# Miniprotein binders against q56419: the designs that were tried, part 31

Target 1, 326 residues: q56419
Amino acid sequence: MEGRTLEEVQEEVFKRHGVLVPKKELEDLAKALEEAGLLLTEKVEARLKEEEEKLKRERPMRLAGLSYPEGEREARAFLEAFRASYPGEGEEARVLLMPHLEPSRVPEVYGAALAALEKTPPPERIYLVGVAHRPLKEKAAALPVPFQTPFGPALPDLPALQALDALLPFELFNTPLAFREEHSLELPLFFLKGRFPEARVLPLLVARRSPELGEALKVVLRDFPGLLVLAVDLSHVGPRFGDTPLTRTLAEEARRRDLGFLERLAEGEPEAALAFLGANPTRIDGVEVVASLLPLLRERKGKVLAHRLDLEAPTLSAVGAGTLVL
Below, E stands for the ipSAE of ESMFold2; O stands for the ipSAE of OpenDDE; V2 stands for 0.75 times the mean of E and O plus 0.25 times the DockQ between their complexes.

## First folded at step 5 (miniprotein)

Design Gf (at its last look DockQ between E and O 0.02; V2 from the best seeds 0.00; counts 0 for: pae O 6.6 > 1.5, placed apart)
Fold by ESMFold2-Fast, scan of step 5:
Structure Gf (fold): chain B 326 residues (1-326), chain A 103 residues (1-103)
Amino acid sequence: as target 1 above (326 residues)
Amino acid sequence: TEEERRIEELLARAAKLLEEGLESGNPEILKEAIRLLEEALKIARELGDHEREAWVLFELAYALERLGDKEKAKELAEKALEIAKEKGIEYVIEWAELLLEEL
């Protein structure tokens, strides 16, 4: 109906189907569609307002019973199974890069992250930096509320969050609804809370590169020391991501790009890691996070503990994942 | 034919279940996908549809690998690759070889 009169619609139906629909019936149909649209809009707005009110108090679990068990005992056994899937030993992390995709797809990669956390002294707080999968009003955002987990709520570090907000040229707490369904925070947080139940958390999302975020975080980390976690996935290849169906050549390219990126980060050269991808661009979620956090990654040496390119046969695609300690 | 309509329905549902099982990590969803794929395999063989037979064998191998049955996954992936090479089904060759590198 957009850009068409009822008379034009009536004539088109008659021409195509040989049926003359009275204008009054078309008017009634148009009115019903408009009323249905108004009702749906009001219901959507009411639902969003309800969700926003909930987010002012806490962030509930969304993936419990799906990506991880809801009960604490079952969740603990689940976490230990992931640790067991990685045969190696971890190393102490000051910065940890870990994935945020469905854990069952890359159990050994999450196991490597758990191994690193076992070697890491319990931090007072975790700076958990994920990737925004929904639009943010600014380049980055945070949500200063408890995040529910099967191991109890992960409490926000309010003083550190306020210190960060004060240093930024934009309001940090700018898009609460973006946190309603955000697996890049929820899935890593499950593992982090299971290992460090007493640590407070700064849940941060990056949508676009924000050098001012990295500069502010460098200042805040001096006053509020803690573990920095980059929750990012690596290459995204195949039709689900705008490519042709995955081939062995494309898979080899994705593995090479993932490992080249991670190895340069492990050498303390984040600009070189970004430049490596820039010559041959990939859809690595971590690019915007690394570009934002440059001051925190320079001159930090470390090791790649695990990497996997996980095949997604139903979509003829694949997603890369890795664990890096710095 | 009715058999061709039935196999398309089974394959569409199985693909959706494989994607859901992959996203959720729920092994029961993957087991249901396997059940549908086993039915599709019987129909593909009855129809002499080598392309669908090869792809279904690959999808079964993929689902079994996700459930941790690497030995059976390898066996079925090798069968898929054999048929795909004999019939020149390039996309099955690519995916069977990709999966076999992981086994």
Scores: ipSAE 0.609, ipTM 0.870, lowest interface PAE 1.7, mean pLDDT 90
Fold by OpenDDE base, look of step 7:
Structure Gf (fold): chain B 326 residues (1-326), chain A 103 residues (1-103)
Amino acid sequence: as target 1 above (326 residues)
Amino acid sequence: TEEERRIEELLARAAKLLEEGLESGNPEILKEAIRLLEEALKIARELGDHEREAWVLFELAYALERLGDKEKAKELAEKALEIAKEKGIEYVIEWAELLLEEL
């Protein structure tokens, strides 16, 4: 309605509907819409300001009751069930690669991560590096606020985050909104907080490869030791990702790419892992994260604990997930 | 209300599809996300929820940009920004401005 006179609106209603609405009724309607719009605006502004103010204070759970239980008791039972889904034993991790896929799709892969965490001494802090599925202002970002979980808030390590920011050529504390709905942090954090309730967290997102991040983290880790977690998925194949429906050949190629990537990482050859993917035709998610963390992954030998290519039957598509310890 | 529950469900599903569509570059996922967002937009307007309206307009604009419809993306991002500025929705302002800088 901006720029149109009430007369022009009256004329348009008359032209379209053959009804002459009295100017006074249009004025009353416009005023009621303006008043309702203003009231809704103030209420919305207040709510948004409250949500932004809340986001400045904490990141609430978004997937509680959907991907994992909201209640602590039920959440503990959930962790136990996921651990039970992996029949093996874990190994101590200094670096953990784990999925961020919907937990119910790959329970044994999360179970393998839990098995590794059982063998890992409680870290003082966890560097949780996820994938930004939304744009960031910079190549990477951090959110220095508590993340809500069923086990209580995951508190940020502010001294370590500040040390990291000071070593980066860009502002680390950018794009706080990218964290609001980002599941690549929330889902892994559920398992990590459940296992290590006292650990501080550095929630990090990578949108584009940042070699500077890996070099900075290598320095920070000397003064602020902790567990490094790469929360990444593997291949994405099928119609949901622009391919034909999943075939045996496509599934075999996805598995070959996933395992070939993970095995080279397990040998301490992250550059060889990236080179093996080439143009990444099966769309391995964790490429930009691994490319950013090369200095931390080099020469570290480890073990692939689990891998799954999970079929999403409704879309005839599949996503790869893996658990790797270094 | 049932409408509020429905919007939250639609937005949660749309967010997941957007993330997956943006990550994969798959246009069909983005189109399904757009469908859900359009339904959410309709409900938001019926409820007079200008916050969700501005946010959904931004998400639609972002999805459309990724689909290559830059003209419609710009139109929706400008609308999102207009509502967000009028309503003091800082987060939508930041996102819409970022998107408009890329367009």
Scores: ipSAE 0.019, ipTM 0.388, lowest interface PAE 6.6, mean pLDDT 87
Fold by ESMFold2, look of step 7:
Structure Gf (fold): chain B 326 residues (1-326), chain A 103 residues (1-103)
Amino acid sequence: as target 1 above (326 residues)
Amino acid sequence: TEEERRIEELLARAAKLLEEGLESGNPEILKEAIRLLEEALKIARELGDHEREAWVLFELAYALERLGDKEKAKELAEKALEIAKEKGIEYVIEWAELLLEEL
């Protein structure tokens, strides 16, 4: 009954098919369909609860065989191919901004991240901060379990995660299901684990900006030093994202917003980077992460190593990705 | 005609494969899209359909660029642009120039 009364449905059926269906039968059918939908909903909820319990023990690979190879030998060759796609040299990173876009779309951007990791001493742990694509119960979340990769499990840094949780005004371990299909962690983690196989990980998601997260992380990083990774994409423009079809003018605006944002971050001016975006008209993906992590980004200077606004011809759209070292 | 129905089917299938390739690193998806687009190109030429020919050339260039064949991608995008400029096909001009900026 898509916004029509039963009488209107009855009249339209009669008009189109020449049969008058009693209103009672239409009511009975609608009720039966609602009950069947409720039962399907309960079955889905039971399955999701089962998956949630499994996620309390480990997070399996979801993108092996799709975005990266499943086998370790092939996965290492894959990493080297990506490094080769960026001909430049990296710089040591204390903070790394890298994408979570499908790697084959922006190979040189991931290659630049690998170049930075080559110059970076192996950290004891990696603070991997992605963007929640599913709702969280709080502004941010973590999942304190091993994340499977072709290079073996990425083990959680439980002491650092517990210290972080203790400093926050909300429960950090709040939404396991949000991690089930979260590519903003899985895709960067593949590259990070491949280069730093012994590093533990703090897998973090941000749904909404949390100044409390940034202040807490600043404290935790002093006692648990490591590499901070912002796993974020940049502009999202075109019909897939609510714009008209991509034009050169919109693409130039997206590039300008992406690069202006990254350059201000590279000058140690994260508040200026956010102010430059204003209402975020090109929908840069990383703003909530950056806004959460201001205390960790202030006065930290660095360099933009790579940027690409990658075209999506089938959707008449584009997505930006970049590599920034601080 | 049967050829009109065939080219529409090929383009719809290719578009779906190109979209699938946005979230998969499997190069076989793009290679299959290219095979379909090459058949569509032949039909567009036989029909004298300049608009479809120009867009298919662009889509081939796009898929080849994704596979790392930048030289062939540039060649095909330039052909698409040439036809589009000659025939006044504005959306192909726009997209071909967008792609060429990245080559």
Scores: ipSAE 0.732, ipTM 0.905, lowest interface PAE 1.1, mean pLDDT 91
OpenDDE base, second read of step 6: ipSAE 0.018; ipTM 0.419
ESMFold2 (binder alone), look of step 7: mean pLDDT 85; pTM 0.844

Design Gg
Fold by ESMFold2-Fast, scan of step 5:
Structure Gg (fold): chain B 326 residues (1-326), chain A 103 residues (1-103)
Amino acid sequence: as target 1 above (326 residues)
Amino acid sequence: TEEEERIEELLERAAELLLEGLESGNPEILKEAIRLLEEALKIARELGDHLREAWVLFELAYALERLGDKEKAKELAEKALEIAKEKGIEWVIIRAEYLLEEL
């Protein structure tokens, strides 16, 4: 109906069904459909406004009782079980790369991150950079409210967030609703808050490559020092991600690409890490985050503590996860 | 068809053995996987299934590289790339090019 005259609609119905529909009936139908559409749109808009208003006060837990326990005692035991899953010692981190994949799928990788956090002095603040799974109005965004966890709320570092906003060519607080359901922040935050309960947080999402974010963060980190955390997953392969069924040889190829990427980052060569992936055939989702944060990753050497390619046999798919300290 | 069922069985079994061989480092397991992939390649060619042919050639090349037969791996990877470029099989193009850079 849209962009068509009523006469054109009448002609099509007559040609297809041999019935001449009176113009008045078509006008009445169009009006009823428009009015119904307005009611649905109004209800959706009202719901979105209500949800956005709630996010101005705090960001509630979404995955409690699903990906981690709701109660503090149970959450503590859960976190300690993940630490126990990694038999090695950690390394002190100034930059930590860790996954945001469902923790139960790669417990030893989260355990390695916890081991690194044990060796790291408590930071005043954590710059937590995740990947946007919903559209953002700009290349990146932040939400300046407390994020609830079983260990208490992770409080925002408002002075540091405002300093960052002032240096960016776009509004930093541009898409609050994108944070309502965002596991790339919530899952790493569970572990970070459990280890550093006093640290404030800058919850940041990257949707697209933003070199201006990396330049601004370099300035802000000088004045507001803290721990930089890249919460990114590695290879995504198989039909679940729009690919062909995963063979074991392609799984090993994904593992090699993940490790080659991480090892070049560990050498302080993030441009070489990106170039190594080329067209990114296994879809490492951290590429946009790494590309945004180049000034913070160059010439910083470190160590890969853990890597796992988690195979999902029912879907013939896999997701890579790793822990890197710089 | 019976041939289509057989090639899927071969590819699933080869994938299991390749993972086991790569993780254990046991060359005898890798050799058995290669044998199954060679049988699958013959069936793909008989069926005129260029997608499976390019895919199996790539997997065979990768397995041979892991056994240290870099010359044979290069030959098969180049053949996989040729078929993939002709037929527009993007994922094989990308993967074969990466393997060839390592060879």
Scores: ipSAE 0.000, ipTM 0.144, lowest interface PAE 16.5, mean pLDDT 84

Design Gh
Fold by ESMFold2-Fast, scan of step 5:
Structure Gh (fold): chain B 326 residues (1-326), chain A 103 residues (1-103)
Amino acid sequence: as target 1 above (326 residues)
Amino acid sequence: TEEERRIEELLSRAARLLLEGLESGNPEILKEAIRLLEEALKIARELGDHEREAWVLFELAYALERLGDKEKAKELAEKALEIAKEKGIKLVIWFAEELLERL
């Protein structure tokens, strides 16, 4: 019991479960544990297991009232405002690449995605592939439960998820806690559910490249056709990402890297897109997703509708975002 | 010094949480970043490190604006701008002026 600080407990839980427990919650819990004579770490583990059990039934909204409005009417107006921020026309998508960073930072990029969705016939299901921001037990994971949104719950496509699981060499429904606070799924889902309220969803996270996932998805998409959405951010540049402080030259290089990557994907050449990034693919958020989905991206031509490199002032850094239709 | 090492640890952790909170919009993560930045601000002031003080004040203002506390964000951004102008910290001047235009 001695020698442990609240920060050490917080770090240990984060490393083990990928969950950042606020220090105030740990302080409140530590006080309760003094009265019960229990270890803080063991109590946190018990609480996380309880939250994991709840996630087996449904995934609640975490960003409602923050990144998007909580009420349905307000959410609808918010979505229309984003569409209005993009002056161009969309194109029909069978594959859509869109960002997952805070929408208010790149409204025209989300607007471009909405424009593409307007031109796209309503799919029966959406394969929503995001980036794991917390450790997964396997290279990829899915959570087969309703995801709450202001437009009602986005229902899982259970038959398609089961078909996918059967084709994979690992348990697909691993690491439910990784989905508790996952903005790479929640933020794109808000826009997708607003546009396609009847579509079922396969919520998928990729932590590391999984060629077996792409191969399995190619088979499943044949039997369960739907819209494939890659919810990925592009270049991350600046000191917080291992660079020198942001300069105009670094920003221009990041923009050139993002556009070169997207244009090669638009030509149906995903291997060339990955090769273009060279020896430093970790600077683009979605590289592991693209590398996993190669069989679904080859020989599929399309168009880059929008790109922005957004300055992240507090970190002297920038994050790229784009909308690509294939 | 121990204070110098401590402030760097706080700033590194706060930057990571700011990035996570800004990308997700999660208020609990932003509030934790704010708590760490408040500790860093106290140390910067004790050390007389006006450059770090200006940066931390700006980062606090930025996080508070994202949480919707526009009045406190404006107050802290104005303080950051004042120090930054006095000390010639050009990036903080630019960022604080940009933020104040939105408040």
Scores: ipSAE 0.000, ipTM 0.263, lowest interface PAE 12.4, mean pLDDT 85

Design Gi
Fold by ESMFold2-Fast, scan of step 5:
Structure Gi (fold): chain B 326 residues (1-326), chain A 102 residues (1-102)
Amino acid sequence: as target 1 above (326 residues)
Amino acid sequence: SDNPEILKEAIRLLEEALKIARELGDHEREAWVLFELAYALERLGDKEKAKELAEKALEIAKEKGIELVILRAEWLLEELEELGVSEEVIERARRYLEELKK
């Protein structure tokens, strides 16, 4: 709203409708709206506190019955269908980059991730790094509670999380509400828990590049070795993302940027991958995660197993997804 | 006891703000404005349009991580409570959101 006064509202109503609304009536309405707004704000605040308190105990499934089946048997069948969608062999992963896009849109890409996990020895813990889709009080955050899945709860690695917290210049457990609905953690976790049911998890969100996080993780991984998973999507193009309608040229540019980014990461050159993207004109959301985790990605050779630019024809928009093993 | 002419003027201002937000690609402002329009329309009794706009505001707010808009839109959809639009209400919501970020 452009900050109109009651006098401006009164003048505009008179100008358009030829009716002079008494100032007392406008003032009384403004007071009533203010009181209603105060009560609504108090109720919203109470609800936010309740949600935050619930998140201190566990993180419930939000996408069960929508993005994946709620029942364990159906979830197992669903996961196997994704593996079957990828015809190739996997590679052992020390670091895995996988998407967090709706799985049914890119089944071969998730299938490639599953193939890599089949070749990977079961880790004691998984460092699951996603992208914050909600504001964080700090550059990064974690939630140290069980995350519910159809395969049972994914338990937090409390000693490793505490070690990480101790090394950071900010409180790691700073924004519980950001985890209430976070598909960049929930969707990859479904696949990771299905494959490694005994692994503990460090669920981490990055909002802005945090070199401190990468340096701290490098130290923690020496004492608490595990699988590092970067759960990121690639290009976001088209009107859904504030862009022009998708053209062949824009789609080709998105694929070129996605693959160039992934290939440079596969060469162990994360700084070159970031430099290649420049201003990130196709909005690869992995940029902030990669920039935060540089010390963990340098000099690690690997392979791009799959890539897809998924087209949403009705919206003329697309999202890139890929699987990279390092 | 609400004056419908005042609510209609608030809606016109919000519609103007919505056009500007969309033209500039300001999705955060777009979500806020859509939610306030939904509340104003609910207050006027246009519950179908209010629901449509609240759902759109929720969609954008979830995408952009605007917690207060998410919760208010979900609450509106669940209870269909009527609330008029005022600059004071919007500013109070902004202050609350800023407090959540500290």
Scores: ipSAE 0.000, ipTM 0.115, lowest interface PAE 23.6, mean pLDDT 80

Design Gj
Fold by ESMFold2-Fast, scan of step 5:
Structure Gj (fold): chain B 326 residues (1-326), chain A 101 residues (1-101)
Amino acid sequence: as target 1 above (326 residues)
Amino acid sequence: SDDPEILKEAIRLLEEALKIARELGDHEREAWVLFELAYALERLGDKEKAKELAEKALEIAKEKGIEYVIFRAELLLERLGEDEKAIEYLKKAIEIDPENA
């Protein structure tokens, strides 16, 4: 954890507290911290092995009790509260873009997604496409196991997943551990399972642009029709994302960037949406997903139902979130 | 490591270690673990919980004379205090002109 010399630590303690800590005492503390770090590393490795074994059978809830309630009754009330936070009626969706940001930060955006789902006929399956927040062995991955939710397990659509795997030039089921803690799937899935409890799911992660994924999905959707969900956040601004602290100018630029991107998608022009971002500096985590799914987004017109640039005040950072129906 | 997945895994293990330290009445280990949790949470952006745990770590560390934990906790709390001031000024500006925030 510490990259500082013992002498630098000793000097800083003296400057702040007027105390000169004996070098031997600092050395003993440094050794204790190093030993604790080594034990933590061993425990991390053992834990990851345990998690990988669990993922061969099912994907357990990770955010229950944190981002959403664990119990079904309380989870239902929680979901209805998000719907109530959006005063609109929604629109029917064949393609839904929704966020994966912590729901409590943008309740009206998730409410808009729920409104759209209310207007949408129950699909037999949901193609849930999220963003990989850890490295994948390939450009994309899926995990073909039940995903636990407070509303019961979201069952995988094994025939559709296998059909997709067969069409791809890489192994689809290539990085199970990437799904261990993946909020870009878990958080949207909570809302999707609550609204469509009978729908099977294709849980997909995109790490890098995969045009072959979009082409394969176009074929699979023909034989296995369903709802396509892009679970993506928009602009990421501020120190939490390795950028400069948020200013009014940066916040306005991020809002303009997000809305320009979404409106071009709503016009059925995903290439124009990507070109717009290329002309405007951006960190939008949905770029790789949109770029992968171009064949599924072209010539589909729709509507932006909600947008928020959520200020994460403690970090002087912000994340854009939106709901788009195509 | 600042990898969010590694930090979250570290937090899970530190929470387990905290429970064990408390069950054993090991207040010195409790102070160290509370500080490491605060530090990891700060790096994940959970400033409020980081402050709470850092304050608790500092309280125990002062009682037990754990000088290094006192030093690190005070430094973290100073950084969190400066963030709070910046946030307060930003929120006031947003309240005056929410459309231009």
Scores: ipSAE 0.000, ipTM 0.147, lowest interface PAE 18.0, mean pLDDT 81

Design K1
Fold by ESMFold2-Fast, scan of step 5:
Structure K1 (fold): chain B 326 residues (1-326), chain A 103 residues (1-103)
Amino acid sequence: as target 1 above (326 residues)
Amino acid sequence: TEEERRFRELFLRAWELLIRGLESGNPEILKEAIRLFEEALKIARELGDHEREAFVLYALAIAYRKLGDKEKAKEYAEKALEIAKEKGIEKVIWEAEELLERL
């Protein structure tokens, strides 16, 4: 929590109120708080501690009414519309790779994931592995509380989470605040809970490659079998992601990078998939997840069901999305 | 270099403002994006970086198009395309040609 900058405060205000407060005004506020015997950092930390306490009981929906409908009936119709957007039939999945970007941008890719889930026997639990978009105290984390969805709460698999925690060289439940706003878990979970309403969930975030997580998960999955879901997006290109504007050539390179990566995973060669990305590993946000889960991906053959590079014309940027069953 | 880092900082900040200006339609945000792109353009030209120069000119064309200044948008897009063709920067050729067709 310590190390909050004025730039982070500025970003938080912009996200909440749509107003970019000049740094000078934030500096003036910090000075006023110090004169009143309060530091801006201390005030921010106190508020974050309050939010952390709320996360001890449940994780509320953040994207309901924005990325998916809040009501159960509307949410069900929304989910079925996504399934209908994919004309193919699915394949049974023991491991599913699916995206976590805004669903409306790639409905056919989420539809392919739903088609795979339709062919998959209902699991008792889902190991949902997403990407940390905020810093974690350790390489990976989990939050052992119910996650709210329009289909009711997705309940944590506490025995499996505890078994996983016991096998790791770090505390698994180490950064609750990272889960407060995390679309890499919330968006896939909407679809997974809609399809498998009785399944319990292990909500996991990876920030940096953790081979020990993959080794521990291999052990836990033997005693607590379930569906492994990698909720990862593929290429991130363009100014929105700190790159130059998207061109036809860059888009074609991104598509080739995404498909080459997915096809090598489908061949049961995750190390070859990582090597294929070469000198630009940060362009795919799933790299750290795949690198962490190598023991679970080796020698598992499967099929790429869908791939799209979603073009965001106003930002001249693109995000790759795919559905892979193993 | 320090100049390359400064270019990157200005360019990315200007793009953030461009995105916000395109979304909101606020002309003051678009004008601020233009101001920062003009600073970035000066750095690209001083560095002799024709690829960065072409991208900034393309960005300026988008900003002016959104402001409703089709003549300036066309001028900047044509300059971006000219540099891209002359220097063999295929990445910009397609985007600039497409933008000109949409004006």
Scores: ipSAE 0.000, ipTM 0.182, lowest interface PAE 17.3, mean pLDDT 82

Design K10
Fold by ESMFold2-Fast, scan of step 5:
Structure K10 (fold): chain B 326 residues (1-326), chain A 103 residues (1-103)
Amino acid sequence: as target 1 above (326 residues)
Amino acid sequence: TEEERRFRELFRRAIELLWEGLESGNPEILKEAIRLFEEALKIARELGDHRREAIVLFYLAEAYEELGDKEKAKEYAEKALEIAKEKGIERVIEEAEWLLEEL
């Protein structure tokens, strides 16, 4: 028992109910509950330790056979089908904003990202910045291990990750378990690895705005040049996200906010993009990433290649997705 | 409907018993949760509510895994995953796939 003795419990029961519970019965019950609690705690701790140990070696595929094909040949055909779903040509990207939403929901948007990657010279490394969907011990984190894909493992850029870690006021490799199930990295990585099989990766998660991450990345990118990818979704509206059921008016508001945000980023005005959203009433999850990476986004002009608001009819909810090249 | 109300009541009670069984490690509480989930499953199927069916099948898989019946846990998780993929129930897909990796 925390904060209470068995005698105090016995006295309380007697005063409230006029019944004297034998101390031996209370001791036996307390021991049984403590033993059950210890066994559960030990089991949970052992499991967490095992999962962390696995993540020291590699990050396995979690969504293969679900969001993308497990086999390499099927995965390549899947990738080409997404490219074909976008009728336009891409633009060269130094910075790419792409979604991490289930790809089959927004094939044209992923197709636009693939088109941009086709126009982009193969980078030596990709800085892949996603959104943490689980708590992090710090504002941001990275996992310095190979990430498995149907196209082979995406290898970490260890020198660049270590250079980044050295410049930050916190431990970069602080929450490995947050990476065990993280679609904001896994889904974009599938497409990036398919197009740039030789590129190494820096898999980064942002939970809260970290201006120090953006400052450090600016320094690291000078010594370790590469492609910066912001893997973010846009508006989240409807009951699934704690909102009212989707109406035509709400859908139009979400599209307006998504496009206004992206267009201001395309003008090289990330502070204006953040200010445009204000309180972020449609829950664009990219705001914390953009706020963290301001030094890398200022005065970089580009183009919005695609945008879609995807309706999930069963829940009357929708998620916005877009592709932006800078 | 009355059936929808009864589904909600059974499912809510079954979840509470599942959590209690996980906390206490008491297999009898887990078995009682399973019985209530099986009753809820019948109602979901009678209603043709595939979303509720997938959710209940997943919780049956969780309960059987905790009970140590890995074969039944795998059977129910596979059924949940099949329906969830067909209907686009992303959270059930995620949870069922994770459970199947453990089995």
Scores: ipSAE 0.000, ipTM 0.104, lowest interface PAE 21.6, mean pLDDT 84

